# Designs tried in a protein design chat: VH-VL binders against q8ixk2r445to577. Part 261

Target 1, 133 residues: q8ixk2r445to577
Amino acid sequence: FFGMLQNKGLTDYCFDYNPPDENQIVGHQVILYLCHGMGQNQFFEYTSQKEIRYNTHQPEGCIAVEAGMDTLIMHLCEETAPENQKFILQEDGSLFHEQSKKCVQAARKESSDSFVPLLRDCTNSDHQKWFFK

## First folded at step 14 (VH-VL)

Design s31 (framework fv_cosibelimab)
Fold by ESMFold2-Fast, scan of step 14:
Structure s31 (fold): chain C 133 residues (1-133), chain A 120 residues (1-120), chain B 112 residues (1-112)
Amino acid sequence: as target 1 above (133 residues)
Amino acid sequence: EVQLVQSGAEVKKPGSSVKVSCKASGGTFSRWAISWVRQAPGQGLEWMGVIIPYFGEANYAQKFQGRVTITADESTSTAYMELSSLRSEDTAVYYCAKSRYYGRSAFDYWGQGTLVTVSS
Amino acid sequence: NFMLTQPHSVSESPGKTVTISCTRSSGSIAYHYVQWYQQRPGSAPTTVIYEDNQRPSGVPDRFSGSIDSSSNSASLTISGLKTEDEADYYCQSYDSSNKHWVFGGGTKLTVL
């Protein structure tokens, strides 16, 4: 699977990565932004190692969640995917983060009108359902 | 220091096609969104389309669909806009413009413009 | 598919403040970023405001942008007007349904 990773509940929004520096592609939070359908910073690949890869820039990034955190952060991809970078894309569109036992949910960013993907307890909410477009 | 340098002015006959180039330097060309905007004499800015070179994905304004083709050559960091079936109404200055993130970022750098004159 | 409507022309004396409006005909102005471009005769446009209210490096703080949801419009405000501010000004916003950029019709600013 690859393409723009769009939310079923927050229907106009896609996974989006917009680091301020082209030479520093890691360490920033993944956001949700209006889907533009042109790939670029909204293009992600779901791999056989259960990674969500961002390969628009070199070196490639892999989405990770640090222990005890709920935000999705861009890390460098590793030859063998570490547990914090593994997401199970389920048949119903849920993205289950194996290490934390939580699901990725579209949510409003604290103190703003912006949206971000966050880890939350798994529910059957459309805000936790994702698909590639 | 980003620069966009466009090809020179062209004079074309009605019914012909024109291909304008836009050479980028000073950054990661393949990762940008490159838009084409035209401006007829004394008129406003009109968006024609965009390409994201890394993906080869192009999208066009409805008015130009079927007549415009936007391409990119990553090896030379050059974007192209080809407009076919030219009419006198296509006489305009054609600009390429760079944005970092399509659908969000401003056109932060523009080419100098290419005057295309369509006359019989 | 919407229009961004600007006044065709505005004028004001040096040292005064002018405001140029940009009204969106359909959909909320507030849910999509608005950019503002300045174009002097014979030149390509340059950005004076991006993402509603941000100024690029090198643009003086006399230039500011704002959004008014009640009138569904964006505004470019230029204070302390100088003769070099004479130019055409264009607003721009994004049409997410068609994945297109849309420009306003442009406003000619005369300082006299």
Scores: ipSAE 0.616, ipTM 0.878, lowest interface PAE 1.8, mean pLDDT 91

Design s32 (framework fv_cosibelimab)
Fold by ESMFold2-Fast, scan of step 14:
Structure s32 (fold): chain C 133 residues (1-133), chain A 120 residues (1-120), chain B 112 residues (1-112)
Amino acid sequence: as target 1 above (133 residues)
Amino acid sequence: EVQLVQSGAEVKKPGSSVKVSCKASGGTFSRWAISWVRQAPGQGLEWMGVIIPYFGTTNYAQKFQGRVTITADESTSTAYMELSSLRSEDTAVYYCAKSRYYGRSAFDYWGQGTLVTVSS
Amino acid sequence: NFMLTQPHSVSESPGKTVTISCTRSSGSIAYHYVQWYQQRPGSAPTTVIYEDNQRPSGVPDRFSGSIDSSSNSASLTISGLKTEDEADYYCQSYDSSNKHWVFGGGTKLTVL
């Protein structure tokens, strides 16, 4: 699967990665932003290794969650995917982060009107359902 | 560091087509969003459409749908805007403009503009 | 589909402050970033404010942007007016339904 990763509950929003420097893609938080349908910084690939890859820039980035954290951060992809970079995309649209046993949820970023994907306890909420468009 | 350089002025007859080029340098052309904006004499800015070269994706303003075609050649870092079935009302300066992220980022670099005059 | 409405012209004396409004006819102004461009005669536009209230390098801090959700408007404020600020100013925001950019009609700023 590849394309724009859109939220079922927050219907106009897609995974979005807006690195400040095109040559330095690591260390920043993945956000949610209005879906534009053009690819670019909203284009992600779900791989057979259970990675969510950002390959609009080289080197490719892979979404990761650090132990004890709930934010999705862009890391460099590795030859063998580490556990913190593995997400199980379920048929119902849930993104399950196996290492933490939590699901990716669309959430409001603290003290702003911007949105981000965060790890939360798994529920049947549409805010935890994602699909490629 | 980034530059957008456009082709020179054109004088065209009604009913013909014009193709304006925009050559980029100083950055990652294929990953940008390149928009085309026109400005009729004494009038405001009007967005025509966009291309993201790496993805080959385009989108056009409703007013120009069917008449405008935007293309890009990644090997030469050049974007093109072709407008067909020209009318006198199409007389305008045509700009290409770069943005980092489509739908969110400002047009941080602009070409110098190309005057297209449609006259019999 | 929406319109961004700006005053056609504003004028003020050197050293004073001027504010140019940009009102969105439908949809919330706050849900989409607003950009502001300055255009001098014979020149391409240049960015003076991006993403609501950010200034590009080289733009003096006399330029500021703000969003007012209650009036559904964005504003460009220029303080300490100088003659070189004379230009046309355009706001721009995004139409997520059509995936299009929309420009305001432009405001001619005259510094007396």
Scores: ipSAE 0.583, ipTM 0.875, lowest interface PAE 1.9, mean pLDDT 92

Design s33 (framework fv_cosibelimab)
Fold by ESMFold2-Fast, scan of step 14:
Structure s33 (fold): chain C 133 residues (1-133), chain A 120 residues (1-120), chain B 112 residues (1-112)
Amino acid sequence: as target 1 above (133 residues)
Amino acid sequence: EVQLVQSGAEVKKPGSSVKVSCKASGGTFSRWAISWVRQAPGQGLEWMGVIIPYFGTPNYAQKFQGRVTITADESTSTAYMELSSLRSEDTAVYYCAKSRYYGRSAFDYWGQGTLVTVSS
Amino acid sequence: NFMLTQPHSVSESPGKTVTISCTRSSGSIAYHYVQWYQQRPGSAPTTVIYEDNQRPSGVPDRFSGSIDSSSNSASLTISGLKTEDEADYYCQSYDSSNKHWVFGGGTKLTVL
């Protein structure tokens, strides 16, 4: 699977990576932003290693969740995906982060009117359902 | 540093086509969003469309749909805008402009503009 | 579809402050970033404000941007006016329904 990773419940929003410096792609939070349909910083690949890869840039980035955190952060991809970079894309559209036993949910960032993907207890909510477009 | 350099002025007859080029340097051309904007004499800015070279599929403003074609050549870091079925009302300065992220970022670098005059 | 409406012209004396408005006809101005461009005669536009209120390197701090949700408008404010500020100013925002950019009609600033 590859394309724009769109939320079923937050209908117009896609995974988006917009680091402030184009030469430094590591260490920033993945956000949700209005789907523009043009690929670019909203283009991700789901790999056989269960990675969500940002491969339109070099070096390639892989989405990770650090221990004890609920935010998705861009890390460098590794030859063998570490556990914190593995997400199981379920048939129902859920993105299950196996290491934490939680699901990726489209959520409003409390300190702003912006949206971000966060780890939450798994539910059957459309805000936890994702698909590639 | 980032620079966009456009092709020179053109004079065209009604019913013909014009193809303007925009050569980029100083960064990751294939990853940018390259928009085309025109400005008729004494008038405002009008957005025509966009391409992200790596993906290659353009998106056009409704007014120009069917008459405009935007393309990009990654090997030469050059974007193109072709406008067909020209009318005198198409007389304008045509700009290419770069933005970092489509739908969000400002047009941080602009080409110098290409004057296209349509007259018989 | 929406329109961004700007005053056709504004004028003010050197050293004073001027504000140029940009009103969105439908949809919230606050849900999409607003950019501001300056265009001097014979030149391509340049960015003076991006993402509502940010200044590019090299743009003086006399330039500022703001959003007013109650009037559904964005504003460009220029303080300490100088003659080199004479230009046309354009606002721009995004149309998520059509996936394209929309420009305001432009405002001619005269410093007299």
Scores: ipSAE 0.537, ipTM 0.866, lowest interface PAE 2.1, mean pLDDT 91

Design s34 (framework fv_cosibelimab)
Fold by ESMFold2-Fast, scan of step 14:
Structure s34 (fold): chain C 133 residues (1-133), chain A 120 residues (1-120), chain B 112 residues (1-112)
Amino acid sequence: as target 1 above (133 residues)
Amino acid sequence: EVQLVQSGAEVKKPGSSVKVSCKASGGTFSRWAISWVRQAPGQGLEWMGVIIPYFGTSNYAQKFQGRVTITADESTSTAYMELSSLRSEDTAVYYCAKSRYYGRSAFDYWGQGTLVTVSS
Amino acid sequence: NFMLTQPHSVSESPGKTVTISCTRSSGSIAYHYVQWYQQRPGSAPTTVIYEDNQRPSGVPDRFSGSIDSSSNSASLTISGLKTEDEADYYCQSYDSSNKHWVFGGGTKLTVL
């Protein structure tokens, strides 16, 4: 699978990566933003190693969640995917993070108008359902 | 550091086509969104379309669909805008402009503009 | 489809403050970022405000942007007006349904 990773509940929003520096792609939080359908910073690839890759830059980025955290951050991809970079895209559209045993949910960032994907206990909410477009 | 340099002015006959170039330097051309905007004499800015070179994805304003084609050559860091079936109403200065993220970022760098005059 | 409506012209004396509005005809102005561009005669436009209220490096703090959801409009405010501020100003926002940019009609600012 590859394309724009869109949320079923927050229907206009896609996974989006907007690091402030073009020469430094690691360490920033993945956000949700209005889907533009043009690829670019909203283009992700779901790999056979269960990675969500951001491959518009070199070196390629892989979405990860640090132990004890709930935010998705961009790391460098590794030859063998570490456990914190593995997500299972299930048939119902849920995106299950194996290491934490939690699901990716579209959520508001604090009190702001911005949205981010966060790890939450798994539910059947449409805010936890994702698909490639 | 970032610079967009456009090709020179052109005079065209009605019914012909024009192809304007926009050469980028000083950044990651392939990953940018390059838009084309025109301005008829004494008139406002009108968005024509966009290309994201790495993806080869483009989108055009409804008014220009069927007449405009925007392309990019990553090897030369050059974007092109070709407008066909020219009419006198197409007389305008044509600008290329860069944005970092399509649908969100401002046009932070602009080319100097290319005057295209359509007259018989 | 929507329009961004700006006043055709505004004028003020040097040293005073002027505000230029940009009203969105449908859809919320607050749901999409608004950019503001300055264009002097014979020149390409330059960004003076991006993402509603941010200033690019080199733009003086006399320039500010704001969003008013109640009137569905964005505003560009220029304080301490100087002669070099005389220019055309354009707002711009995004149409997510059609995936394209929309410019306002432009406002001619005359100083004096």
Scores: ipSAE 0.584, ipTM 0.875, lowest interface PAE 2.0, mean pLDDT 91

Design s35 (framework fv_cosibelimab)
Fold by ESMFold2-Fast, scan of step 14:
Structure s35 (fold): chain C 133 residues (1-133), chain A 120 residues (1-120), chain B 112 residues (1-112)
Amino acid sequence: as target 1 above (133 residues)
Amino acid sequence: EVQLVQSGAEVKKPGSSVKVSCKASGGTFSRWAISWVRQAPGQGLEWMGVIIPYFGTVNYAQKFQGRVTITADESTSTAYMELSSLRSEDTAVYYCAKSRYYGRSAFDYWGQGTLVTVSS
Amino acid sequence: NFMLTQPHSVSESPGKTVTISCTRSSGSIAYHYVQWYQQRPGSAPTTVIYEDNQRPSGVPDRFSGSIDSSSNSASLTISGLKTEDEADYYCQSYDSSNKHWVFGGGTKLTVL
């Protein structure tokens, strides 16, 4: 699977990575932004190692969640994916983060009208359903 | 330093086509969004369309859909805009412009412009 | 589809402050970034404000941008006007429904 990773509940929003410095690919939070359908910074690949890879730049970035946190952060991909970079894309569209036992949910960013993907207790909400387009 | 250098001025007859080039240097051409904008004499800026070279993805303004084709050659870091079925109303300066992220970022670098004159 | 409406022309004396408005006809001005471009005669446009209120390196702090949700408009403010500020100014914002950029009609600034 690859393409724009779109939310079923927030139907116009896609995974988006827009670090302030174009030479600093890692260390910033993944956001949700209006889907433009053009690839670029909204293009992600779901791999057989259960990674969500950002392939637009080299080196490749992989989405991770640090222990005890709920935000998705861009890290460098590794030869063997660490547990904090593994997401199980389920048949129903849920993205399950195995290490934390939580699901990725489209959510409003704290103190803002912007949206971000966050780890939340798993529910059957459409805000926790994702698909590639 | 990023630079966008466009092809030279052209004079065309009504009904013909024109193809303008935009050669990029100084950065990662394939990852940029390259837009085309025109400006008729004494008039405002009008967005025509965009290409993201690495993905080969294009999007065109409704007014130009069916007449405009935007392409890119990654090996030469060059974007092209071809406009067909030319009319006198198409006389304008045509600009290419780079943005970092489509739908969000400003046009931070512009080509110098190419004057296309359509007359009989 | 929407329009961004700017005054056709504004004029002011050297040293004074001028504000150019950019009003969105439908959809919220606040939900999409607004950019501002300056175009001097015979030249390509250059960015003076990006992402609502950010200033590129080399643009003097006399230039500022703001968003007013109540009037559904963005504004470019230029203080301490200088003769070299004479130019056409264009606002630009994004149409998420059509996935297109939209430019305002442009404002001719005269410093007299």
Scores: ipSAE 0.616, ipTM 0.880, lowest interface PAE 1.6, mean pLDDT 91

Design s36 (framework fv_cosibelimab)
Fold by ESMFold2-Fast, scan of step 14:
Structure s36 (fold): chain C 133 residues (1-133), chain A 120 residues (1-120), chain B 112 residues (1-112)
Amino acid sequence: as target 1 above (133 residues)
Amino acid sequence: EVQLVQSGAEVKKPGSSVKVSCKASGGTFSRWAISWVRQAPGQGLEWMGIIIPYFGTANYAQKFQGRVTITADESTSTAYMELSSLRSEDTAVYYCAKSRYYGRSAFDYWGQGTLVTVSS
Amino acid sequence: NFMLTQPHSVSESPGKTVTISCTRSSGSIAYHYVQWYQQRPGSAPTTVIYEDNQRPSGVPDRFSGSIDSSSNSASLTISGLKTEDEADYYCQSYDSSNKHWVFGGGTKLTVL
């Protein structure tokens, strides 16, 4: 699968990656932003290794969650995907992070005006359901 | 560092078409979003459309739908804006402008502008 | 669809502070970033403020941006006004409904 990764509950929002320096694409948090359908910073690829890859800029990035954290951070992709970079896209649209055993949820950022994907206990909420468009 | 260099001024007759080029250097052209913005003499800035070269995706302002076509050639790092069925009201300076991310980033680098004059 | 409305012109003396407003006609000004561009006669526009209140490298700290949700407006403030600040200033934001960019009508700043 590849395309814009859109939320079922927060219906106008997609995964989005916009690091401050376009030449250094790792180390920043993945956000949610209004879906534009143009690809680029909202274009992600789901791989057979269960990675969510960002290929618009080089080098390629892979979404990861560090131990003890709940934010999705862009890391460098590795030849063999480490456990912190593995997400299972389930039939119901849930995106399950294997290492933490939690699900990706669309959540309000602390400023109250923005949204980000965060790890949360798995529920049947539409805010935890994702699909490629 | 980053530079956008546009083609030279043109004088066109009503009903003809014009194709303006914008050659990029100093960065990863294919990954940028390139907009076209025009400015009639003494008037404000008007957004016409945008392209993301790597994805080949383009979007246009409704006013220009059906008359404007924006394309990109990744091999030469050049974006093009073609405007057809020209009218005297299309006399303007046409700018290309780079942005980093679609829908949120500023137009951080601009071409020098291309004056297109439409007269009989 | 929305419009961004700016005053046609503002003027102020050297050393003083001037504020240029940019009002969104429908939908929240705070929902999308506002950018500000400066255009001197005969030149292409350049960015003076991006993402509501950030300054590009090389732009003096006399330039600042702000958002006021209650008036649905963005503002560009220039303090310590200099003659070189004479220019047209344009605000810009994104229309997510049409996936289009909207420019304000522009404000001519005169420093006398």
Scores: ipSAE 0.569, ipTM 0.867, lowest interface PAE 2.0, mean pLDDT 91

Design s37 (framework fv_cosibelimab)
Fold by ESMFold2-Fast, scan of step 14:
Structure s37 (fold): chain C 133 residues (1-133), chain A 120 residues (1-120), chain B 112 residues (1-112)
Amino acid sequence: as target 1 above (133 residues)
Amino acid sequence: EVQLVQSGAEVKKPGSSVKVSCKASGGTFSRWAISWVRQAPGQGLEWMGGIIPYFGTANYAQKFQGRVTITADESTSTAYMELSSLRSEDTAVYYCAKSRYYGRSAFDYWGQGTLVTVSS
Amino acid sequence: NFMLTQPHSVSESPGKTVTISCTRSSGSIAYHYVQWYQQRPGSAPTTVIYEDNQRPSGVPDRFSGSIDSSSNSASLTISGLKTEDEADYYCQSYDSSNKHWVFGGGTKLTVL
């Protein structure tokens, strides 16, 4: 699967990567932003290694969650996907982060009208359901 | 430093087509969004459409749908805007402009503009 | 789709403050970033405010942007007005339904 990774509950919003420097791919948080439908910084690939790859940079980035954290951070992809970069996209649209046993949820960022994907206890909420467009 | 350099002025007959170029330098052209904006004499800015060169994906304002085609050539870092079935009301300065993120970022760099005059 | 409405012209004396409004006819101004561009005669536009209230490097702090959700408007405020601020000013925002950019009609600023 590849395309814009859109939320079922927060229907106007897609995974979005907006690092301050075009030449830096690592260390910044993945956000949610209004889907623009043009690919670019909202284009991701779900791979057979259970990675969510960011395809508009070279080298390509892979979304990861550090141990004990709940935010999605862009890391460099590895030859063999480490556990912190593995997500199981389930048939119901849930995006399960196996290492933490939590699901990715669209959430409002504290003290802001901005939205971000965060790890939360798994529920049947549409805010935890994702699909590629 | 980012720079957008456009092709020179054109004089065209009604019913013909014009193709304006916009050559980018100083950054990662293929990863940007490039928009085309026109301005008729004494009038405001009007967005025509945009493209993401890496994907070749273009989107157009409804008013220009069917008459405008926006393309990009990554090998030459050049974007193009072709407008067909020209009318006198298409007389305008045509600008290309860069934004970092489509749908979010400002147009942070602009070309110098290309005057297209449509007259019989 | 929506329109962004600006006053056709505003004028003020040097050293004073002027505010230019940009009102969105449909959809929330608060969910969509507003950009502001300055265009002097014979020149391409340049950005003076991006993402509601941010200034590009080199733009003096006399320029500021704000959002008022109650009136569904964005405003560009220029304090300490100088003659070099005479220009046309355009707001711009994003139409998420059509994946289009929309410009306001433009405001001619005259410094008396």
Scores: ipSAE 0.557, ipTM 0.869, lowest interface PAE 2.1, mean pLDDT 91

Design s38 (framework fv_cosibelimab)
Fold by ESMFold2-Fast, scan of step 14:
Structure s38 (fold): chain C 133 residues (1-133), chain A 120 residues (1-120), chain B 112 residues (1-112)
Amino acid sequence: as target 1 above (133 residues)
Amino acid sequence: EVQLVQSGAEVKKPGSSVKVSCKASGGTFSRWAISWVRQAPGQGLEWMGLIIPYFGTANYAQKFQGRVTITADESTSTAYMELSSLRSEDTAVYYCAKSRYYGRSAFDYWGQGTLVTVSS
Amino acid sequence: NFMLTQPHSVSESPGKTVTISCTRSSGSIAYHYVQWYQQRPGSAPTTVIYEDNQRPSGVPDRFSGSIDSSSNSASLTISGLKTEDEADYYCQSYDSSNKHWVFGGGTKLTVL
């Protein structure tokens, strides 16, 4: 699967990556922003290694969650995907992060008007259901 | 340091076509969104359309649909805007402009502009 | 489709403050970011405010942007006016339904 990764509950929002320096893509938080349908900073690929890849940049970025954290951060992709970069896209649209045993949820960023994907306990909420468009 | 350099002024006859170029340097051209904006003498800015070079995706303002074509050549880091069936009211300065993130980011760098004059 | 409406011209004396409005005809002004551009005669536009209220490096803090949801408008405020601020100012926002950028009609600022 590849395309814009859109949320079922927060229906106008897609995964989005907007690093401040276009030549340094590692270490920044993945956000949610209004879906524009043009690819670019909202284009992601789900791979057979269970990675969510950001292929717009070289070297390619892979979404990861560091131990003890709940935010999705861009890391460099590796030849063999490490456990913190593995997400299971389930039949119901849930993105299950294997290492933490939690699901990706669309959430409001604390003290702001912006939205971000965060790890939360898995539920049947539409805010935890994602699809490629 | 980003720079957009456009082709020179053109004088065209009604009914002809014009193709303006915009050569980019100083960044990752293919990852940007490149818009074309025109300004008739004494008038405001009018958005015509854009292209995202890496994806080859283009979108056009409804007013220009069917008359404008925007393309990009990643090997030369150059975007092009071709406008066909020219009329005198198409006389304007045409700008290319870069934005970093489509639908959100400002046009942070602009070309110097290309004057296109349509007259018989 | 929506329109962004600006006053055609505004004028004020050096050292004073001026505010330029940008009113959205339909849909919320706050739904998408608003940018502001400055254009001096014979030059391409340059950004003075992006994402509602952010200043690019090199733009003086005399320039500020704001959003007022009750009037469905964005505003550009320039304090401590200088002769060099004379220019046309344009607001811009995004139309997600049509995937288009929309410019306001522009405001000519005269510093007398």
Scores: ipSAE 0.412, ipTM 0.824, lowest interface PAE 3.0, mean pLDDT 90

Design s39 (framework fv_cosibelimab)
Fold by ESMFold2-Fast, scan of step 14:
Structure s39 (fold): chain C 133 residues (1-133), chain A 120 residues (1-120), chain B 112 residues (1-112)
Amino acid sequence: as target 1 above (133 residues)
Amino acid sequence: EVQLVQSGAEVKKPGSSVKVSCKASGGTFSRWAISWVRQAPGQGLEWMGAIIPYFGTANYAQKFQGRVTITADESTSTAYMELSSLRSEDTAVYYCAKSRYYGRSAFDYWGQGTLVTVSS
Amino acid sequence: NFMLTQPHSVSESPGKTVTISCTRSSGSIAYHYVQWYQQRPGSAPTTVIYEDNQRPSGVPDRFSGSIDSSSNSASLTISGLKTEDEADYYCQSYDSSNKHWVFGGGTKLTVL
């Protein structure tokens, strides 16, 4: 699967990666932004290794969640995906982060009008359901 | 560093087509969004459409749908805008412009413009 | 799906401050970033403000941008006006429904 990773509950928003420096793709938080449909910084690939891979920059990035954190951060992809980079895309559209036993949820960023994906306890909320478009 | 260089002025007859080129240098062409904007004499800026070269995906303003085609050649770092069924009202300066992120970023670099004159 | 409306022309004396408005006809002006471009005769436009209120390198701090949700408009403010500021100014924002860029009609600034 590949394409724009869109939220079912927050229907106009897609996974988006907009690092400040075009020459440094790692270390920044993945955000949610209005879907533009053109690929680019909203284009992701779900791989057979259960990675969510960012395909627009070189070197390619892989979404990870660091221990004890709930934010999705861009890391470098590795030949063998580490556990913190593995997400199970389930039939109901949930993205289950195996290492933490939590699901990715569309959430409002603290004290702002912006949105981000965060790890939360798994629920049947449409804000936890994702699909490639 | 980043530079967009467009092809030269064209004089076309009504009913013909024109294809303007925009050659990029000094950056990662395939990753950019390249928009085409026109400006008729004494008029404002009008967005025509855009392409993301890496994906080959293009999007067009409703007014130009069916008459405009935007393409890109990654091997030569060149974007193209072809406008068909030309009328005198298509006389304008045509600009290509780069933005970092489609739908969010400003047009931070512009080509010098290409004058297309449609006359008999 | 929407229009961005600017005054056709504005004028002010050297050293004074001028404000150019850009009003969105439908939906909130805050839905997407507003950019501002300056165009002198015979030249391609250049960016003077991006993402509502940011200045590119080389643009004097006399230029500032703001958003006013109550009037559903963005504004470009130029203080300490100089004759070199004479130009056409265009606002621009994004239509997420149609996935299109939209330009305002442009404002001719005269410094007398």
Scores: ipSAE 0.520, ipTM 0.861, lowest interface PAE 2.2, mean pLDDT 91

